# Ledger of designs, part 25: VH-VL binders against FAD synthase (ribL)

Target 1, 153 residues: FAD synthase (ribL), of Halorubrum lacusprofundi (b9lsn4)
Amino acid sequence: MTRVVAQGTFDLLHPGHVHYLEDAATYGDELHAIVARRTNVTHKPAPILCAEQRRDMVAALTAVDEAHLGHPEDVFVPIQRLDPDVIVLGFDQHHDEADIAAALAERGIDCRVERASGRDPRYEDELLSSGDIVDRILKQRGSDCDGAREGQR
Short names: E, the ipSAE of ESMFold2; O, the ipSAE of OpenDDE; V2, 0.75 times the mean of E and O plus 0.25 times the DockQ between their complexes.

## First folded at step 10 (VH-VL; framework fv_fasinumab)

Design i5 (from b5 with light chain A50D; at its last look DockQ between E and O 0.06; V2 from the best seeds 0.00; counts 0 for: pae E 15.9 > 2, placed apart)
Fold by OpenDDE, look of step 10:
Structure i5 (fold): chain C 153 residues (1-153), chain A 122 residues (1-122), chain B 107 residues (1-107)
Amino acid sequence: as target 1 above (153 residues)
Amino acid sequence: QVQLVQSGAEVKKPGASVKVSCKVSGYTLTELSIHWVRQAPGKGLEWMGGFDPYSGKTIYAQKFQGRVTMTEDTSTDTAYMELTSLRSEDTAVYYCATDYRWGKGDYYFDYWGQGTLVTVSS
Amino acid sequence: DIQMTQSPSSLSASAGDRVTITCRASQDIRNYLGWYQQKPGKAPKRLIYDASSLQSGVPSRFSGSGSGTEFTLTISSLQPEDLASYYCLQHNSYPLTFGQGTKVEIK
């Protein structure tokens, strides 16, 4: 059995997330999604939804066999526990595959690192980032225009 | 963060049974391996048993086999340890703890409950 | 079963002293050893994992070394707050086994 791990914030789920997780699932037999906690999200706006809610939403997706919360301090703890064969990075994740591989090796985790494909919009007004969704909400319902983009992460 | 909250102190007579609970939060019970460790007054730590994620089985220390049962209720994120046929020497603080092991057998994070004092006296 | 022999059973030292606690395993346990600190009336707290890795948030004055059958916990400069019992734990194989503990007192 090949165990696959996907990781992300998964705030305000959108079709980009679904695509990422579906693509990730093709790399093995069992897909585990790790949902980052707010404390793990650096240099980005904090997620709107709590980690538990994000996890539950991710877990409800057909491609996901199991969803896990990230560690509040160390992103590698859930990965270590899962001992995956493959880690699939999101298309928009800025981490280099080699860097991740090196970090995993340093921790004694033997798995390959892959990258999921991107998703093109299917509709003209389709929103494929949590940030864009937030912006849309603020534009329509609020007075603030923060313009935060989280991508497909 | 992971928190383990155990049930309150118990006073039992010899021959009775005790069931200690350990409620987990921060993570779900399914994401953790729960082990139980006890400590008699003024004595050291003693491993009683716990869930092995590799085998998917609960493993008991031989000393307690047949007398201890460890169970889990995933709907309430609560682990239980029941010890039967209690003896005076079973007087101890009982701890639940997370499994420190990760993927390839190395131990990483470790969280403990606050402990439950079980006193066995006539 | 793997026996863990911990020494000494107790020690008394002054603040600032270097303190060393030793654990010996009855068989090779590789680096599957943790060190735990237990303060009076409290649950144990892990200090060291994988024989030599410092747990996050633990002061750098604590260090672990060793592999195979001989292991040491060192406190480079003993502090008053270090008054506690210390235990080694092997997790190479079941049953998990602790050392008998070392009680550290501060003079």
Scores: ipSAE 0.020, ipTM 0.616, lowest interface PAE 7.0, mean pLDDT 89
Fold by ESMFold2, look of step 10:
Structure i5 (fold): chain C 153 residues (1-153), chain A 122 residues (1-122), chain B 107 residues (1-107)
Amino acid sequence: as target 1 above (153 residues)
Amino acid sequence: QVQLVQSGAEVKKPGASVKVSCKVSGYTLTELSIHWVRQAPGKGLEWMGGFDPYSGKTIYAQKFQGRVTMTEDTSTDTAYMELTSLRSEDTAVYYCATDYRWGKGDYYFDYWGQGTLVTVSS
Amino acid sequence: DIQMTQSPSSLSASAGDRVTITCRASQDIRNYLGWYQQKPGKAPKRLIYDASSLQSGVPSRFSGSGSGTEFTLTISSLQPEDLASYYCLQHNSYPLTFGQGTKVEIK
């Protein structure tokens, strides 16, 4: 059996997340998804949903065999425990494959590192990031005090 | 590696209370789900209660409801189990046990403390 | 509450024998069952998780099988160091419940 790990925030689920996990699943027999805790998400807006809800939503996806909460301080702890054969990085994740492979080797984890393909929009109004979803919500349902700035009447 | 070190043996009279400690090292206490299991002399293992990370609250076995309180002190990474109104049948070894707070259907009790003998005698 | 009925309560077997211990759950617990070994004077140690997965560092003579309501721990060739009590634990739902235990002795 080939065990695959994917990891990410998986906040407001969108087709980009589904594509990533489906692509990751093709690398092996079991896909384990690690869902980042809020404390691990420091270089982008904090997730909207709590980690347990995000984990539960990811676990419900057909491509995912198991979903796990991440470690709040060390992202490699759950990877060490799962001992995967393959880790699949998201298309736009900033760490390169060689740096991740070196970090895994340093920790004694014998694991191949791959990167998933990206998902291009397939529909005109498709939203492929949690940030885009939040922006759409704010635009349509958020407070707006810009009346004077738009006063060209 | 997670290590759980418990407080020493206690001898109590019926009606007293006992508070057993469980010090965590290797991880921060808030990363673990601490549960308490007891074992009367010559008997099997009995779950008493523990922290459920999914609900965010402590679940107590109904048998002990009202007599047991499980608390945590994150500043010292120490969990506590207090059992009140002790009876002779509460004589047992009390264990703390845990796994990590993550995953689908947690794998309970990967790590165990050494046990604390509590003797309740008249 | 899910009751775990473990049998036998005790057994005595010769070194090299194949030993089986069973647990029956009163309700479907899928594969959320673990097997634990407790040597005299020691804390329990997990042998098997997810009903059939062998814990790292546990000898391969131990194996688990079953799902749903019927589960078996097998020791394929009993060794003197396997003298211990064995327990199953269901973690499908609260309250968590152990089987009554099986004491294994070498005759």
Scores: ipSAE 0.000, ipTM 0.492, lowest interface PAE 15.9, mean pLDDT 85
ESMFold2 (binder alone), look of step 10: mean pLDDT 90; pTM 0.933

Design i6 (from b5 with heavy chain D106Y; at its last look DockQ between E and O 0.05; V2 from the best seeds 0.00; counts 0 for: pae E 18.0 > 2, placed apart)
Fold by ESMFold2, look of step 10:
Structure i6 (fold): chain C 153 residues (1-153), chain A 122 residues (1-122), chain B 107 residues (1-107)
Amino acid sequence: as target 1 above (153 residues)
Amino acid sequence: QVQLVQSGAEVKKPGASVKVSCKVSGYTLTELSIHWVRQAPGKGLEWMGGFDPYSGKTIYAQKFQGRVTMTEDTSTDTAYMELTSLRSEDTAVYYCATDYRWGKGYYYFDYWGQGTLVTVSS
Amino acid sequence: DIQMTQSPSSLSASAGDRVTITCRASQDIRNYLGWYQQKPGKAPKRLIYAASSLQSGVPSRFSGSGSGTEFTLTISSLQPEDLASYYCLQHNSYPLTFGQGTKVEIK
């Protein structure tokens, strides 16, 4: 039995997330998804949705056998507990495969590291990131403050 | 960050019961595995029981089997430990501590409550 | 039941000393061992998980080693704030069992 782990924020779900998890599932028999808790992330904005909601949405995806919340302080704790055979990184995740492999080796985790393929856009105006979705919402539904249009006197 | 806040100190007579609470914040109780550990004055740590995610059951140390019940109220994210037929040797500080409810082969006590002193005195 | 034999039961050392605490398991527990520090009047705090992995926020002077039946907690340079009792915990098999503890005092 080959256990696969995928990890991500999985905030506003989009087709890129689904592709990632479907691709990750092809590496083994069971796919376990770890949903990151809110953290002080220096490379991207905090998630919009709470971790429990994000976990529940991921758990509902056909490709996912189990979804788990991450550890609030040490991202490797759930990985050690799951003891996976394969960890699959997202196509655009900022971590280098070599750095992850080194961190796993340092912790005595015997686990192969792979990276999922990217998803090409398939539909007109398809949004493939949570940030793009947020930007679209703000552009279409955000309030514009236009003080120059108010009359003066 | 996970925090475990326990109920206040209790003074009991022999033969009574005590129920200690452990409120979880920062996670929901359904994602954590609560264990209970006690420490008699001047003595070491003693595991009493906890939730086993693989069997889906609470496991009790044999020493306490029949006297201890561990329950959870997921609506308030509060775990409870009830110890009955108290004796003077049950005087101790009682701690709750967490592990993940799911995870292969590891029980990590990541966070501990502040402890609840239970004194059994006639 | 797995018996954890922890040594020494107590020690007194000077600031700057290297301190070693040992736990022996009565049977193979792989790396399913944690080390905990308990300062007087406080709840225990995890220092080491999986026998050798340092908990985040724990000073690097603490280290753990060993697997199977023999495990060691090392404090490379003892500090005054390390005055505490130290415990190992095996979680390979129920019942979970602690070592009896090591009380560390600073001269």
Scores: ipSAE 0.000, ipTM 0.490, lowest interface PAE 18.0, mean pLDDT 84
Fold by OpenDDE, look of step 10:
Structure i6 (fold): chain C 153 residues (1-153), chain A 122 residues (1-122), chain B 107 residues (1-107)
Amino acid sequence: as target 1 above (153 residues)
Amino acid sequence: QVQLVQSGAEVKKPGASVKVSCKVSGYTLTELSIHWVRQAPGKGLEWMGGFDPYSGKTIYAQKFQGRVTMTEDTSTDTAYMELTSLRSEDTAVYYCATDYRWGKGYYYFDYWGQGTLVTVSS
Amino acid sequence: DIQMTQSPSSLSASAGDRVTITCRASQDIRNYLGWYQQKPGKAPKRLIYAASSLQSGVPSRFSGSGSGTEFTLTISSLQPEDLASYYCLQHNSYPLTFGQGTKVEIK
């Protein structure tokens, strides 16, 4: 059995997340999703939803066999526990595959690192980032300034 | 904070098996490394085995290899230790203990269950 | 396997006394040494980690020192509530091994 791990913030789920997880699932027999805690999200706006809610939403997706919370201090703890065969990075995640592979090796984790494909919009008004959704909400319902359009995955 | 709650006391006959549970709360089981330590009456602490955060594998003390099985149910955040072919000398309080990794540091057993007394008698 | 030799096996001291417990490792374990207190009928409690780091909430009268193969736990002023058994633990390599313990009694 090949175990696959996908990781992300998964805030305000959108079709991009679904595509990512579906693509990740093709790399093995069992897909585990790790949902980052707020403390693990750096250089991005904090997620709107709590980690538990994000986890539950991810777990409800057909492609996901099991969803887990990330560790508050060490992102590799859940990975070590799962001992995956493949880690699939998101298309737009700003991590180098080689860097991740090196970090895994340093921790005694023998795991292949892959990258999922991106998803093209299927219709003009489709929003494929949590940031875009937030912006849309603020524009329509709030008076706050639009934050940085950094994709949250 | 982490809390570990173990199953209740057990009385077994020689040759039987016992399975002790350890339910974690405060953190998820996937965030922790669970180890098992036992203590015979009036004696010291003895490490039985546990999850190694560096290798990602469960390691057993040689003394118990082939007789002990440590498992986890992440859906219920419960760890289990099963010991088979019980002997009188297996009479002890069994503890689950844990730590969580912080960066590259791991110092083990900052949290303990309340202990489970297993009595093996004919 | 790494053997941990703890001494003494037992001691009796008066309140206010300075108490020292020693652990010797059969191999270099760097600073991967913890000290644990166990009161009668209770689970162990970690006092010291990384040989000399005081666990949060532990009284300052407890201290740990040493590296490599020689380690000491010191109670600067023994209190009645310190009645317990104390254990060192190495976690440098598997199998993890405890000292045989020191029973501290209060006169």
Scores: ipSAE 0.000, ipTM 0.559, lowest interface PAE 10.9, mean pLDDT 88
ESMFold2 (binder alone), look of step 10: mean pLDDT 91; pTM 0.936

Design i7 (from b5 with light chain A50Y; at its last look DockQ between E and O 0.44; V2 from the best seeds 0.00; counts 0 for: pae E 12.1 > 2)
Fold by ESMFold2, look of step 10:
Parts: structure tokens; C-alpha cells; sequence
Structure i7 (fold): chain C 153 residues (1-153), chain A 122 residues (1-122), chain B 107 residues (1-107)
């Protein structure tokens, strides 16, 4: 059996997440998704949804065989525990495959590193990032809570 | 990092009860699965029970069924194990142990409290 | 209940020796087995999880192998600080059960 690992925040699910996980699943027989805790990424806003909810949503996707919460301090702990044959990076994840492979080797993890393909928009007005979804919500609903601004006319 | 700090040693008479505390720091108790393990002098490790966050229930080893109660106070991030009707063979070091929640049914004991000696003597 | 039979109960070995400790499960537990080291007067410390994965910070002389019903902890070159009791733990199903332990002494 070929065990594949994918990792991400998976906050507000969108078609980019689904594509990533479907593409990752093609690299092996069993796909395990690691759902990052709130503090795993330095330059991202905190996720809107709690980790358990994000994991449960990811676990429900057809491509995913199991979903796990990440380790609060060391993102490599779940990878070591799963002992995967392949790790598939998201298309937009900035780390070079060689750098990730070196970090795995330093930790004694014998695992191939691949990168998922990107997904182009298929529909007019399709949102392919959690940030875009949040921006849409704020644009459509944010002014409804700003009554003091209208009172300044 | 998760740290588990247990209450101090206790000396009890047969028939009494003991309640051992385990304070979680460095993380919130609700994100962990606390279990209790004891070790009689010169003996091996014995699992007593623990909270299973996926079922929302505490699971007890049959040997202790009816004598042990394990509870949690999320407002103070403290877990408790209370053992009643103490006997001399309950003399042991009692540990709380846990890991971060990872998957359904995972019981990795990565973090251990320092242990609490309970001595039952007449 | 899954019974874990650990052998030997104790052993004495010289520094530099290769040491093996075996746990046998009464039924298939896949790879849901951990190995723990307990030095005198201390709480247990996890060495190995999922039968063969080395805990971060544990020396590479420790390794685990096996699946199903038979599992082995190996210390490739015994060091003086490895004097301890070693336990396996199955976490395939409730109740969680430990092996009875192996006391390792230095000759």
C-alpha cells in the first residue's frame, strides 16, 4: 500500500482545496490529510473555523481516506506517525520540494515529495481561496453592521 | 509545550478515598485526551481509564469499574482521578498521561505527569 | 481484552551490545503499538510510536519493528544511560494494555 499525505489549513472549503486533495489522492492508495492548527503558518490570518470542524469537513471529501489534526508545535510529528510514502504539496505552497525533502531527511522520514497541479477557474465568479470568500462576505455583509458611518452625513 | 503537574503524595487508610489532580499547562485541556496509569511498587504500568473526546465518555478498565471516577474541570484546565474504597494493593504511583488529539482512537502517551504516590496503610 | 506478553522479563548486557525486546499481542493490533522507557524514579518516556516510528529526540540506536502480533524493540549499541525498564503498549482497542515490562541492566 502507498500512503499519501497532504497538509493544509482547509478553512472555508473551496474548489481549490478539492482539486488539491483529488490530485494528491492519485499518487497512492490511501490519502491522509493533515489539518493545520491555527498557528502553523506565519503569514496567514487565523482560520475562521475550529480545527475539529475543518477536519470533519475534509474527512467527508470522497478523495480523503482519513483526516487528522496537526501537531500544535511540530508539523512533522503527524508525518512521522503516518510514515507516508508520498507527501504532496499544494500548488501554492511556497517551499521548494528539495527543501522539504531535506527537512524530512533530517528527521529520518523516508518519503517522496510531489506537488499538486493548480486549478484554473471553471465558472464565472468562482472563488478559489478562503481569502476571496472572506472578502466577498465582508463586501456583501460588512456595511450592514456599520451604522455609525451612515450617521455621519 | 504541554505540561502535566500532579498533586502531591498522599497517605490514606484502607476504606478511604483519594482524589489526584492533574493540571494542564501550555495547552487547553479540551484539546487533549487525559488518561490515568498506575504503577505499584516494583510492578509494571497499568492503565486505569481515560477520557475519550470522540465518544464524549470516560472509559474505565474493568478492574476499577465502580471504584474510580475521572472528571475534568475545563475552567481550571484540571483533570481528576478519584479512587474509593482504598485497599493496601492500591498503593502505587498514579500518573496522568496524554497526547494532542490526532485521530479517532489514538492513545499516544507523549506527555506524562510527574506521578503522585498514594500510600494505603493502616 | 488484548494481552501483551513481553519477553524477556529482565536482561543483563554489556555496553555496546545489541539488545532486543519482544512483545506479542494476543490478537492482531496492526501497527498500533508504542514503546516506552522508564528510568528509575521517573515517569515513562515514549521512544517509538506506530511500532516503528522513532520519537523526536530519541537516539537512533533505538528502533522498532513488527506488525500484527509480534513486535521488537532493538537497541543497536547499549549505552550506560539505557539502564531502564521498557514497556510496550497496544492502542488498537480498549482497554489499553501494557506488556509487563523488561528490566535492562548493564553488566
Amino acid sequence: as target 1 above (153 residues)
Amino acid sequence: QVQLVQSGAEVKKPGASVKVSCKVSGYTLTELSIHWVRQAPGKGLEWMGGFDPYSGKTIYAQKFQGRVTMTEDTSTDTAYMELTSLRSEDTAVYYCATDYRWGKGDYYFDYWGQGTLVTVSS
Amino acid sequence: DIQMTQSPSSLSASAGDRVTITCRASQDIRNYLGWYQQKPGKAPKRLIYYASSLQSGVPSRFSGSGSGTEFTLTISSLQPEDLASYYCLQHNSYPLTFGQGTKVEIK
Scores: ipSAE 0.000, ipTM 0.553, lowest interface PAE 12.1, mean pLDDT 85
Fold by OpenDDE, look of step 10:
Structure i7 (fold): chain C 153 residues (1-153), chain A 122 residues (1-122), chain B 107 residues (1-107)
Amino acid sequence: as target 1 above (153 residues)
Amino acid sequence: QVQLVQSGAEVKKPGASVKVSCKVSGYTLTELSIHWVRQAPGKGLEWMGGFDPYSGKTIYAQKFQGRVTMTEDTSTDTAYMELTSLRSEDTAVYYCATDYRWGKGDYYFDYWGQGTLVTVSS
Amino acid sequence: DIQMTQSPSSLSASAGDRVTITCRASQDIRNYLGWYQQKPGKAPKRLIYYASSLQSGVPSRFSGSGSGTEFTLTISSLQPEDLASYYCLQHNSYPLTFGQGTKVEIK
């Protein structure tokens, strides 16, 4: 059995996330998703949703066999526990494959590093980032009165 | 590194209540799932209950339901286990145990308190 | 409830011996099994997680195997410091349940 690991924030899930996880799943037999905690997210705005909620949403995706919360401080703890055969990076993740591979080797983890493909928009006005979703929400709903917001639930 | 420091030994009479504390350091309670395990003298380990982060509920072993209450004070990073209507059979070392919140149903205990001896005697 | 049947309840072996402890689950628990070592007067220590993964810092003479309903902890070469009680724990579902324990004595 080939175990695959995907990692991310997975805030406000969008088709880009789905594509990433589906692509990641093709690299093995079992896909584990590691959901970063808020404290682990330092390179971009903090996620809107709590880690538990993000985990639950990711876990509900067909491509994902298991979803896990990341370690509060050390991103390698979950990886060491899972001992994957393949780590699949997102297409837009800033980590270099060679750097990750080196870090894994230093920890005695025999795991290859792959990178998922990106997803092109399929629909007009499709949003493929959490940030863009947030911006859209603010633009459309930021000026709405409380009564109007309730009607959209 | 997570450290769990429990309150000191207790001596109680039958019918009394005991409340054991478990202070967490290294990480916060919100990052951990605290469970309680006890061990009677010369006996095995017995799971009593613990926090399930998926349901957001504290789950108790049926044996202790109605008699045990597990609570947390996030402001002090301290977990509590209160056991009421104490019996001689409740004489045991009580442990808090935990790991960082990981996966559904995946509660294995990497970190343990030092244990609290509770003696119930007439 | 998932019952964990651990065997043997006790064993005595010499230093250097191969020791095997078994746990049987009353139903399929996949690989959600941990093995714990408890030395006298101390809190338990996790040795194995996910049935076969060695806990960091644990000597390589310890190993775990199995899945589903049958699990084994093996000490390939028993050392004097291995004198302890050993417990399996299933965490597939609530309530969490331990095996009865195995007391390992050194001759």
Scores: ipSAE 0.437, ipTM 0.816, lowest interface PAE 1.4, mean pLDDT 92
ESMFold2 (binder alone), look of step 10: mean pLDDT 91; pTM 0.935

Design i8 (from b5 with heavy chain G103P, light chain Y32W A50D; at its last look DockQ between E and O 0.11; V2 from the best seeds 0.00; counts 0 for: pae E 15.2 > 2, unsure alone 72.8 < 75, placed apart)
Fold by ESMFold2, look of step 10:
Structure i8 (fold): chain C 153 residues (1-153), chain A 122 residues (1-122), chain B 107 residues (1-107)
Amino acid sequence: as target 1 above (153 residues)
Amino acid sequence: QVQLVQSGAEVKKPGASVKVSCKVSGYTLTELSIHWVRQAPGKGLEWMGGFDPYSGKTIYAQKFQGRVTMTEDTSTDTAYMELTSLRSEDTAVYYCATDYRWPKGDYYFDYWGQGTLVTVSS
Amino acid sequence: DIQMTQSPSSLSASAGDRVTITCRASQDIRNWLGWYQQKPGKAPKRLIYDASSLQSGVPSRFSGSGSGTEFTLTISSLQPEDLASYYCLQHNSYPLTFGQGTKVEIK
């Protein structure tokens, strides 16, 4: 049995998330998705949705066999607990394969590291990031914010 | 269903030590994150320390460093808290408390023992 | 260390009343806060986790709200069995810290 782990924030789901998880699933028999906690998200704005809601949405995707909440402080703890055969990184995720492989080796975790393919936009107005979705919402439905409006002038 | 059953009440003199046990049933100890919390008479709850399943180590509150040792015996599914150099202000009810280890739980303290009264008087 | 300041220290209310209890954290703890009920002579029981998620088996009259540094436990219609002390607990970081508690009495 080949167990695959994918990890991400998975805030406002979009086709890029679905592609990543579908691609990750091709590396093995079971796909386990780890949904990052808000404290683990250090290189992006804080998630809009709470972790349990994001986990539940990911768990509903056909490609995902199980979805889990991440560790509050150490992203490698859930990986060790799940004992996967393969970890699949997102196409543009912050860490390089070599960095992750080094961290796994330091911890004695026997796991291959792969990277998912990217997804090109397939439709003219397709949004492939949670940030772009938030920006679209604010542009179309948002109220003026004094600080933001003052900065624009 | 996880159950935590603690050892009985104890009376100690200042300077002595006490070791409180917490027997786990309905689950295996190695899949739980056991912590210890105390409550002085008429006072609130105070965290003393516990097993951190994420680091695999026991973390102690600084107030008790050097006086407390928390151990586990997996052959009997029993956790222990030993507090040394007892003082009158250590008079309290001592609880063991836990949740399942990740991924089943990590919200702390879904299950509690019944408490163990430790009285320190001369 | 994160200090949790809980208020009020005690309150007295009639059955059916709406009751609110507040906890303030000395720094941002996101939503990593639980609420616990301790009936006289008993061990604490968790009511709320992650600031607003209701523990299974807990009556829906209990609710939690807040994030960051300000959190509220609400009992929408106080019942006689709700006589207890209530505590918040932050689990954002070690050391884990409780609020000082709120004793709720029924008139």
Scores: ipSAE 0.000, ipTM 0.513, lowest interface PAE 15.2, mean pLDDT 85
Fold by OpenDDE, look of step 10:
Structure i8 (fold): chain C 153 residues (1-153), chain A 122 residues (1-122), chain B 107 residues (1-107)
Amino acid sequence: as target 1 above (153 residues)
Amino acid sequence: QVQLVQSGAEVKKPGASVKVSCKVSGYTLTELSIHWVRQAPGKGLEWMGGFDPYSGKTIYAQKFQGRVTMTEDTSTDTAYMELTSLRSEDTAVYYCATDYRWPKGDYYFDYWGQGTLVTVSS
Amino acid sequence: DIQMTQSPSSLSASAGDRVTITCRASQDIRNWLGWYQQKPGKAPKRLIYDASSLQSGVPSRFSGSGSGTEFTLTISSLQPEDLASYYCLQHNSYPLTFGQGTKVEIK
């Protein structure tokens, strides 16, 4: 049986995440999703939702067999624990497959690294990033907050 | 899906030995960490020991050290637990349990055998 | 050794009731805690892993919370089929240790 690992922040789940996880699931028999903790998210805005909530949402997806929280300090700890056959990187993840493969080899993990396909928008207004969702929210609702502040003056 | 099938019930006399088997399927034994948990009648669960894939060693609970031996036959995907010098207090249902490979100290038991009743009576 | 103190040892509740079971660790075990359900005459079944992750196929009325030394299993609406003993397990360090168990009876 082939065990697959997918990893990500999975904040404010969108169809891109679903596609990623569904694609990842095709690489094996069992898909484990690792949800990054806030402390593991570097060079990106902090996730809006707590890790537990993100995990629960990911776990609820049909393609996902189990969802796990990442390690607060070492992203490879959960991977080592799961000992996957395949790690599937997200389409837009900046990690190099070869670098990941090397890191896995150094840790004695016999795992191949694959990359999921991207997803094209199906709708004109479809948002496929958490950041875009946040921006949309701010654009639509942010002005309401400013108006409320002006009314209290 | 992992399946664990254990050997049948045993009746032993005090001082005797018992060897319980646990056959795994779905995954190979080398892909799993087999642990043993027992439960005396009307009592709670008690961890006896198990294989640590990180260290590659079998770790036993201190209570059973010197009296329990856990072995594996990878050719048949069967794990064994042998308990010697049986006492009446050893009367229990013995379970093999496993999860996917975890490092030392991190074990979930999401797969269980059906249990093996071992009765020790004079 | 890490001691797991589970409470209560037993409880009786009606269908639909909210039930909470607590497990206290003698040391910080982070989130390396699982909850198991054992129905009479059956092997245990894992309900919760990583303290708060719901095992696949487990009803959503089950939830786990906590970290460090205090943990709780909650059944939001007790069902007749939930009659069982429940155990917490720490797997932070060897030896692995279970709580004493909680027997849940349905009135």
Scores: ipSAE 0.000, ipTM 0.569, lowest interface PAE 13.3, mean pLDDT 89
ESMFold2 (binder alone), look of step 10: mean pLDDT 88; pTM 0.917

